# VH-VL binders against Large ribosomal subunit protein eL28 (rpl28): the designs that were tried, part 7

Target 1, 132 residues: Large ribosomal subunit protein eL28 (rpl28), of Dictyostelium discoideum (Social amoeba) (q9gs21)
Amino acid sequence: MSQDLVWSIIKKNNAFLKSSHGLTLSAEPGNLRNKNSLKYSGLARRTTIDVAAVNGKVVVSSKIVKKAAFPAQSKKTTTFSTVNTRKTARFVKTLATQYAPELRAAALGRLHRVQSALRSAKKAAARKAKKN

## First folded at step 17 (VH-VL)

Design T69 (from T56 with heavy chain H50Y)
Fold by ESMFold2, fold request of step 21:
Parts: C-alpha cells; structure tokens; sequence
Structure T69 (fold): chain C 132 residues (1-132), chain A 120 residues (1-120), chain B 107 residues (1-107)
C-alpha cells in the first residue's frame, strides 16, 4: 500500500518527473519570498506550466512550444492575489486545457497545494507576530 | 447588481485624442480584470484590450491595431476604468464597450457602450 | 492571426432547433464562448467554456466543440431569440478573438 501511495504521488507529478534537471523550491512559513514551484515538464522544448508562491502571491508562468520568439519573450507570467482563489483556478484550468491537457490535473493540484501553503504560512506568521 | 456605464464618446477628427470612462458598481471592482471591446456601426465585435486588477499586477494587453495608440488604466478608488485613445483614425469609429472578465477568458457583464466617431 | 468563421445568417422556424457554427483550425482545443446581441443592446454571455450556461440563461441554449467546429444550439426557438450571435476564444498569441457574427432570424 505504501508503494501504491508513492506511485500515486509520482503519477500526479508525472510531467516534472520526466526531467533529470528539475528544481524544487518551497515557501517558508511567515516569509513567502521563496519560490515554491515544480516544473511540470522538464523538457526545454515542451509546454510548461509553473505554479509557485512568490512574495505571498500565486504566480503562474507558462511557455508554449509553438513559440515564434526567444524563451524570454515567449514566457508569460501572471500574478494572483490569494483572495482570488476561484478565478486563479479557472485561469490555470483554461491554460492547461488549451495547451497542455496532460498537465491539467497536476497543475490544479499544485495550485491547491500552493494556496494551502500560503494560508498556513500566513497563520504561522500571525502567531509569531502576536507572541512578539 | 452589476452595472457598467461608459461615457466620454463623441466626434473627433483624425489624429485627435479622446478619453473614455467606465463607471462600475455592484461588484468589487478592485479585484476584477476589465476589457474594452469595440463594434463599428453595422459590424462585429473586436477586442481592444484588457487590464488586470492591481492586486494581480495591473498590467495591460492590447490588440495589434491599437497598440501604441491606446492606453487602458483604472482608478480603484473611483471604481472607474479608462481608455485613452490617441492618434485616432477613421477605422477607430465604433461603439466602445467595457466588460468584466469572468477569468475563464470570457466577458460576463457588459456596459451599454459609448459611440466614438472619427471623421474629418 | 487566428480566425473564427461564422455563417452570416441562419434561419429557423418558430419552435424548431437552430444551430450556429463557429469554425477555426483546431478550435476543439479551445474554450469557446458565445454572446447574444439584440439590436441596440450590449452583448450577453450565453455559453462559456464550450457548453456551460451562465445563471439566467435557459437550458434551450447549449454548446458543443469538437475538431474544427464549435456549435451553439438553440432548441424550441422563440421570437425573442432573434439576435446576432458571436463566438469567441482566447489564444496565447492573439489574445481575444471574436467570430464575425451570425444573424439568427426566427420565421
């Protein structure tokens, strides 16, 4: 059962596990300056959707394989307030559905985890501020 | 009850400038992404551009025919969306609508529009 | 540029089913949205995300999207359905793109 659980987690993050060179970052409690993201495709020429916590906000970054310009110009980044959780989910769902349907479940799952981590970090920061 | 009311339309000569306003009510304007869409008389709908909420970065995107000439801005303290139109051309003649983004890449509420006529 | 093609007009007998098409290269991958515009009025969103209805839109309105064609279907057509109808998508390169519009006439 433990192996089945591990395999289930691997299947949820399948796009990231295709890369030997992927990087993982996470948000710190009370200090959301860290990038909390996983690449859902490690192949440089594949469509990627990255969802991370940056400075207490949700940042969605994407790169579409059909690009006509250099990667720096082809990559688009959208920042969301934590109060717009439903609208953020609709944005990620639409983007994935249109350009990387195989990443849809993983991207939405990652978004949920990032939003939960931001909620938890905010609560932890409030506890420390009250004690100080 | 969501309401969007455009104003500032009128007659202007080619090369001139005009500023449109869109007064919003019935929703939290500061959290909304907002669009401008135009419709030439007797013709179809054409997207002009959008602006994100300031909390989501406040950035804008424009359709190619207006890029560099039109500027979208917002004043969240007044619940107002703006369209600054410069270097106007006769092909800019249209009814201009403001619309709210539903974040599924559609526009769920529209104003009644304001007519801009660019004519010598 | 991404293009959406609609017929200029469609006619339907009162009480019958109208189908309005929106054609585009691989439109089946897109989320397609539909707007109704009655004369002298602002557009109203009637279908979003291919097949979903906003609150207040009758179930007579439905949508589908597959291959190169998206379709707005209006069953039991009423006189009040007479309007212009526009399809719309979002594209990564061209942002918001509307079809040219279809005038629905209820006979």
Amino acid sequence: as target 1 above (132 residues)
Amino acid sequence: EVQLVESGGGLVKPGGSLRLSCAASGFTFSNAWMHWVRQAPGKGLEWVGYIKSKTDGGTTEYAAPVKGRFTISRDDSKNTLYLQMNSLKTEDTAVYYCARDDWGFAMDYWGQGTLVTVSS
Amino acid sequence: SYELTQPLSVSVALGQTARITCSGDNIGKYSVHWYQQKPGQAPVLVIYDNSKRPSGIPERFSGSNSGNTATLTISRAQAGDEADYYCQVWDYSYDYVFGGGTKLTVL
Scores: ipSAE 0.408, ipTM 0.724, lowest interface PAE 2.7, mean pLDDT 81
Fold by OpenDDE, fold request of step 21:
Structure T69 (fold): chain C 132 residues (1-132), chain A 120 residues (1-120), chain B 107 residues (1-107)
Amino acid sequence: as target 1 above (132 residues)
Amino acid sequence: EVQLVESGGGLVKPGGSLRLSCAASGFTFSNAWMHWVRQAPGKGLEWVGYIKSKTDGGTTEYAAPVKGRFTISRDDSKNTLYLQMNSLKTEDTAVYYCARDDWGFAMDYWGQGTLVTVSS
Amino acid sequence: SYELTQPLSVSVALGQTARITCSGDNIGKYSVHWYQQKPGQAPVLVIYDNSKRPSGIPERFSGSNSGNTATLTISRAQAGDEADYYCQVWDYSYDYVFGGGTKLTVL
């Protein structure tokens, strides 16, 4: 099934759609910008990239379809600490460039937001620890 | 100065086992991704596998020819990288290098290597 | 599998410019690294990220990558440049890949 066909079916009706201030957003896994569009759809796209915070670490996951004829979906997950930000950024940039160049900006943007959130959380935790 | 020194190479029979060590100095070993690369006599370089830093999860990846037989590990307290080789084959005969990955998926420093010979 | 192809050998006259190619499908999308290996020695990184030089590597070493071909260029070739040269990339799916190596002879 083509990604266009899948999108035509799910674009108006899926479990991840959220309405906010007249806008339709999506909370689906793999949607790097939370936009309800084919470009950012984690459900409809053949190739997806996701960046998330899990247990204080950066987790990058991807679904890559190598050949249209072989639906063998290989999902791979890679974990990084926040210590080496350069390597993580290089990893995400390289992955996107190799398999989904159209998602490069969105993926790097998500990475930056995730890293920022993790740093903030760490600082907050440290402050709480000092008060106790 | 960054230094990597491999040891543990030698002669082993097919089906046997061998453990290589790589002693690291001159940098913060615990933060580094480390690789094993091998070179058969008169042949080119072949990637064997790597281990991430503990902070990055300490996970490992292996080349297809050695997967299931070789295990990479590290002891950060000793600044040492290991390669456990089981079920050795004649085609595993090579000089084995340890290398540091600090330049974004490139090996910027290499040891001098240790020779492993698998022969009946 | 992702494969990198290098010529088996390249010859250059002393003081001239040598060019060693590394070919791969859409290699221009990758960061290509180059290693020099002299007989009986360990490999040395001479170019990383297509065109960057590590400290201690002479300026006469340069690299480029476009389309389907990466190139290591050695200007003003010296006798000491005689060695095997390997290109290498990292692929998300196939991990670390080396080329077959090129023997550079300085005449």
Scores: ipSAE 0.767, ipTM 0.906, lowest interface PAE 0.6, mean pLDDT 92
Fold by ESMFold2, look of step 20:
Order: C-alpha cells, then structure tokens, then sequence
Structure T69 (fold): chain C 132 residues (1-132), chain A 120 residues (1-120), chain B 107 residues (1-107)
C-alpha cells in the first residue's frame, strides 16, 4: 500500500478532530497538531495518540503499530466528560507510558490545553445563555 | 458510606441465562465506572468487564472468555449495575463481585459477592 | 495478553516483615494495585498506584514497583494479615489483569 493511498485514508479518519459546536483540536507528535500531513502523521509509521475535544467532551484515541501494516492496527477511542479530569489524565499518562513513552509529555500537555479550552467554551456559552 | 450489594445468583443449567444486580449507595453512581469480577471456587480473581459512567459515554469492555455472552448495563435512576449472562457454561461457576473503579484504575470498593453455579 | 506472576505462598513469622512479589514484563511502567482477601470475604484494596495507601489501611502496608517486579511489604506481620493477596494492573490493550494470588501464612 502506497504512502499516498495511506495518507488519503488517514486524512478521512482524522476528521473526528472537528466538532460541530465546540473547540476542534489536533495533536502532536504523531498527529497531535492542528494540521494533517503525511510528514507529521504517526498513523502511517508508528504508534500514535490523539487528544481532541468533540461535542464538549475529551476524546482520546490511539493506534498501536503492529509490525505488519497500517490497516491491521487497532484504533481505540475513549471519551471522558469534563468532570473526570484526574481519571482522564491518568488514562492518557498510562496509555503513553505503556505504548508511546516519547509522546507522554506532549499528550499530557495537549490534554491540559483541551480541558482548559473546554472549560472556557462552557463558561462563554453559559454567559451567553444567561443574557438570552 | 459506600455500599455495593450483589443479588440474583443461583443455580442454572449449561446454556441457560441469569441476570445479576448490584445496588449502589454512598457515592455519585452516575459518575463511576463499574466492574464485574469473578472468582471460581478455590481460584483467583478474574476480571469480567466494566461499564463506563454514562457521562463518559456508557460503553463497555469485556474479558475474552465472556465477550458475546455477557452484557453489562446500568440504570443510574436506580443506582444499579447489571450483568446479563447468557449461554452459560460450567466454567462460569463463580462468586461474582461488583466493584467501583477509582481515578487510578483500581477497584476501591467491592460488594460481598453472589454465587452463580452452572451445572447439569 | 499481559501476564502477572505471583508466588503461590509466602510464610512469615509473627512480628516479622513479609514481602509478596508480582512479576511482569516491564511492570515498572504500570500502576500496580494490591488487594487483600480473607476467606469468605470480598477483596479489600490495600495499596494503589504502586505505593499509596487507602484510608484505614495500617502504615505497616507499603508497596514498591521497579523494573519487572512490584512488591507488597507488610511489616510487623500480625495473625490478622493471613490472607490471599492479589496484584492488579490496568493495561490499555488488555484491560484489567490480576495476578494469580499469594497465600500469606503467619507462623
């Protein structure tokens, strides 16, 4: 499977980084950025972690690279509400420590930024609703 | 005071079905991830599965031996966790515990357990 | 699947220090939790996150985790410490895993 074909599949699957009513974020390294490209995508070559805001919740996803091929690796996602910040942080730390330790600091930093952005967006929505 | 009370255990034939309940009190049940863990007579602890809080999406995960046969559900209005067990095998004979997941992915509170016996 | 290995049994003299091991490949990368189970009773969490003690657990219980081995340490062992002890981790790919259990006998 060619790198161009792999990239086209990755771009479509990364669309979950968009939200209809909330903050949309992308992750780095291993696609923890605000842009999609083969140059920065870990999905084509190695284990990746993605942390994003989707409809007011935190979504953590990863692909664990198996030795063989990109389509064969499992994608797993987990959703957390903004109430469970401590458990969310432990989840991201544990996932990274076990499967992508080089990404741990970046993934936790991204998580903090996503959680802060969600908190700010909720406060702004609440102020707008009160003014009605 | 956190309390977890399992019920619904009993004797059932292979191929049969049984539903277990776990009544919870003393904490905000709707925020908690909940587990089922089993222990065959004279054997060690074996994780069965969990259900996330509804606020975290309410999804489930299962250990391989029970996947496709067991279903975990919850009713937050009744503070109750359920385990639906179908296509039961003699290997499913065990005491079944419900347990609360903590922020660190440990099980910090357990019920007393309910015995399920699967025999001809 | 991730596997945790514990010795089947450990003996300790009354008042002495017991050490119960839990071995796994790179277990030092995990948060290890320990449970005590007395006959006919539910398990009780005694150590979480490798070394932290829940409220109500005596300071005699401690834990460590490094390399391929996590250890539960019970100092000044008492007759009431006689029980089965299980280690447990959560793994992103394999979910929750228990060790096989260790019977602690206090002589």
Amino acid sequence: as target 1 above (132 residues)
Amino acid sequence: EVQLVESGGGLVKPGGSLRLSCAASGFTFSNAWMHWVRQAPGKGLEWVGYIKSKTDGGTTEYAAPVKGRFTISRDDSKNTLYLQMNSLKTEDTAVYYCARDDWGFAMDYWGQGTLVTVSS
Amino acid sequence: SYELTQPLSVSVALGQTARITCSGDNIGKYSVHWYQQKPGQAPVLVIYDNSKRPSGIPERFSGSNSGNTATLTISRAQAGDEADYYCQVWDYSYDYVFGGGTKLTVL
Scores: ipSAE 0.641, ipTM 0.860, lowest interface PAE 1.5, mean pLDDT 84
Fold by OpenDDE, look of step 18:
Structure T69 (fold): chain C 132 residues (1-132), chain A 120 residues (1-120), chain B 107 residues (1-107)
Amino acid sequence: as target 1 above (132 residues)
Amino acid sequence: EVQLVESGGGLVKPGGSLRLSCAASGFTFSNAWMHWVRQAPGKGLEWVGYIKSKTDGGTTEYAAPVKGRFTISRDDSKNTLYLQMNSLKTEDTAVYYCARDDWGFAMDYWGQGTLVTVSS
Amino acid sequence: SYELTQPLSVSVALGQTARITCSGDNIGKYSVHWYQQKPGQAPVLVIYDNSKRPSGIPERFSGSNSGNTATLTISRAQAGDEADYYCQVWDYSYDYVFGGGTKLTVL
């Protein structure tokens, strides 16, 4: 099934749609900008990239479909610490450039936000530890 | 100065096992991704696999020809990289190099290699 | 699998410019790295990220990458440049991939 066809079916009806301030957003995995659009749809797109914070680390997930004739979806998950931001950024950049250049900016943006959040969380935890 | 020194190579029969070691010095080993690369006699470079730093999850990946037979591990307390090779085949005969990946997806330092010969 | 193709051999006259190519499908989307290997020695990184030189590598070494071809250029070739040269990329699906290598002969 083509991504366009899938999108036509799910764009108005899926479990991840959220309404906020008159806007329809999406919380679906693989949606780098939480926008309800085909471009950012983790459900409809053949190729997706996701960046998330899990257990204090950066987790990059991807679904890549190379050719329609090769239905084998390769889903990979790669974990990075927050200490080597350069390597993580290079990974995300390279991955996007190779398989989803249209998602490159969004992926890097998400990465930055995730890393920032993780740093903040770490600082907060350290502060709490000092108070005890 | 960054140094990588491989050891453990030798002659082994098909079906046998061998464990290679790579002693690292001159850098923070625990932060480095490490690779094994091999080169059959008179042939080109072939990637074998890598292990990430512990902080990056310590995960491993292997080339298809060695997957399921080879295992990469590390002891950060000893600054040592290992390659456990099981079910060895004649086509596994090669000089095995350990290499550091500090630049991200490039190997910037290499050891001198250790020769593994699989022969009946 | 992702494949990198290199010529088996390249010859260059002393003092001239050598060009070693590495071809791959849309290789321009990749970061290409180059290694020099002299006989009986370990490989040495000479170019990384298409065109960057590690410390200690002469400016005579340069790299480019576009379309389907990456190129290692060695200007003012010296006798000491005679070696095997390998290109290498990382592919998300196939991990690390080396070219077949090119033997550079300095005449």
Scores: ipSAE 0.640, ipTM 0.887, lowest interface PAE 0.9, mean pLDDT 92
Fold by ESMFold2, fold request of step 21:
Structure T69 (fold): chain C 132 residues (1-132), chain A 120 residues (1-120), chain B 107 residues (1-107)
Amino acid sequence: as target 1 above (132 residues)
Amino acid sequence: EVQLVESGGGLVKPGGSLRLSCAASGFTFSNAWMHWVRQAPGKGLEWVGYIKSKTDGGTTEYAAPVKGRFTISRDDSKNTLYLQMNSLKTEDTAVYYCARDDWGFAMDYWGQGTLVTVSS
Amino acid sequence: SYELTQPLSVSVALGQTARITCSGDNIGKYSVHWYQQKPGQAPVLVIYDNSKRPSGIPERFSGSNSGNTATLTISRAQAGDEADYYCQVWDYSYDYVFGGGTKLTVL
């Protein structure tokens, strides 16, 4: 089955997934009591984790604040098919535990929602392919 | 049961090339991430790199000492993992193992290894 | 890069408990895996995810991980436990990292 077809069905039928796709989870380290203090930080960076459906697959994206990578943050993506659900869950959990533990529950919750949406879209695409 | 069998090791001069193979059986190879790990004689284990399943994107990652010189590939129709080694150096002398990744980012099954010797 | 440090060797009397350490900065945030390698053989996974045993590994092998130290524990050490032991983690930035290995001698 075509992964472009699966993604097309997801985009048509899942406004929640598209909204979640645009939402970035972040661990912001700033003190917001003095709004202008963030402008003077020069080091205020945030670790982010995003989990989204892209072309029928799970894509985990991150932006990691590292001491050795100063001044630039490391940005990395990795892709998982729906077959490797255990490995995907372990990857998200491990990444969050290592670099953003406060985001772990939210990232895993989003992963579950993305995986459910992909499963539903694959079933819908399979029914359409049988019609052809 | 899971079996991994490496082959293609041998003697090669510095600057030369060699291709290793790993024949896999007893599991769904096409769903697995696969590793190469090496061990210099009398030394410890050193991760070389991995390749994801094609369904997970088929991409590779490499340890810094081999990046740009080594290429990992796979042929799912033959259940075979490959390591192409170019611009070989004497410090690449090692037993090379192939290994299967598990869901916990460990290597749960290993082959017997094949020896690569790089010397003048 | 991320480094894992192991002692070069550990000795244990037959029937006693051996403890092999793996030290790393904040290693308690990692899932630590352990491999046994007997002379002339490939490594064998003996502990994964800090404390879990693969099928076929006796329960006298156990593991723990907290703070800056992970520990492989082998209770009731047997002559057949004499081997090299390696710890390993996966790090999102540096990928797969092995410790230097520890030779366990059973006296």
Scores: ipSAE 0.357, ipTM 0.740, lowest interface PAE 3.2, mean pLDDT 82

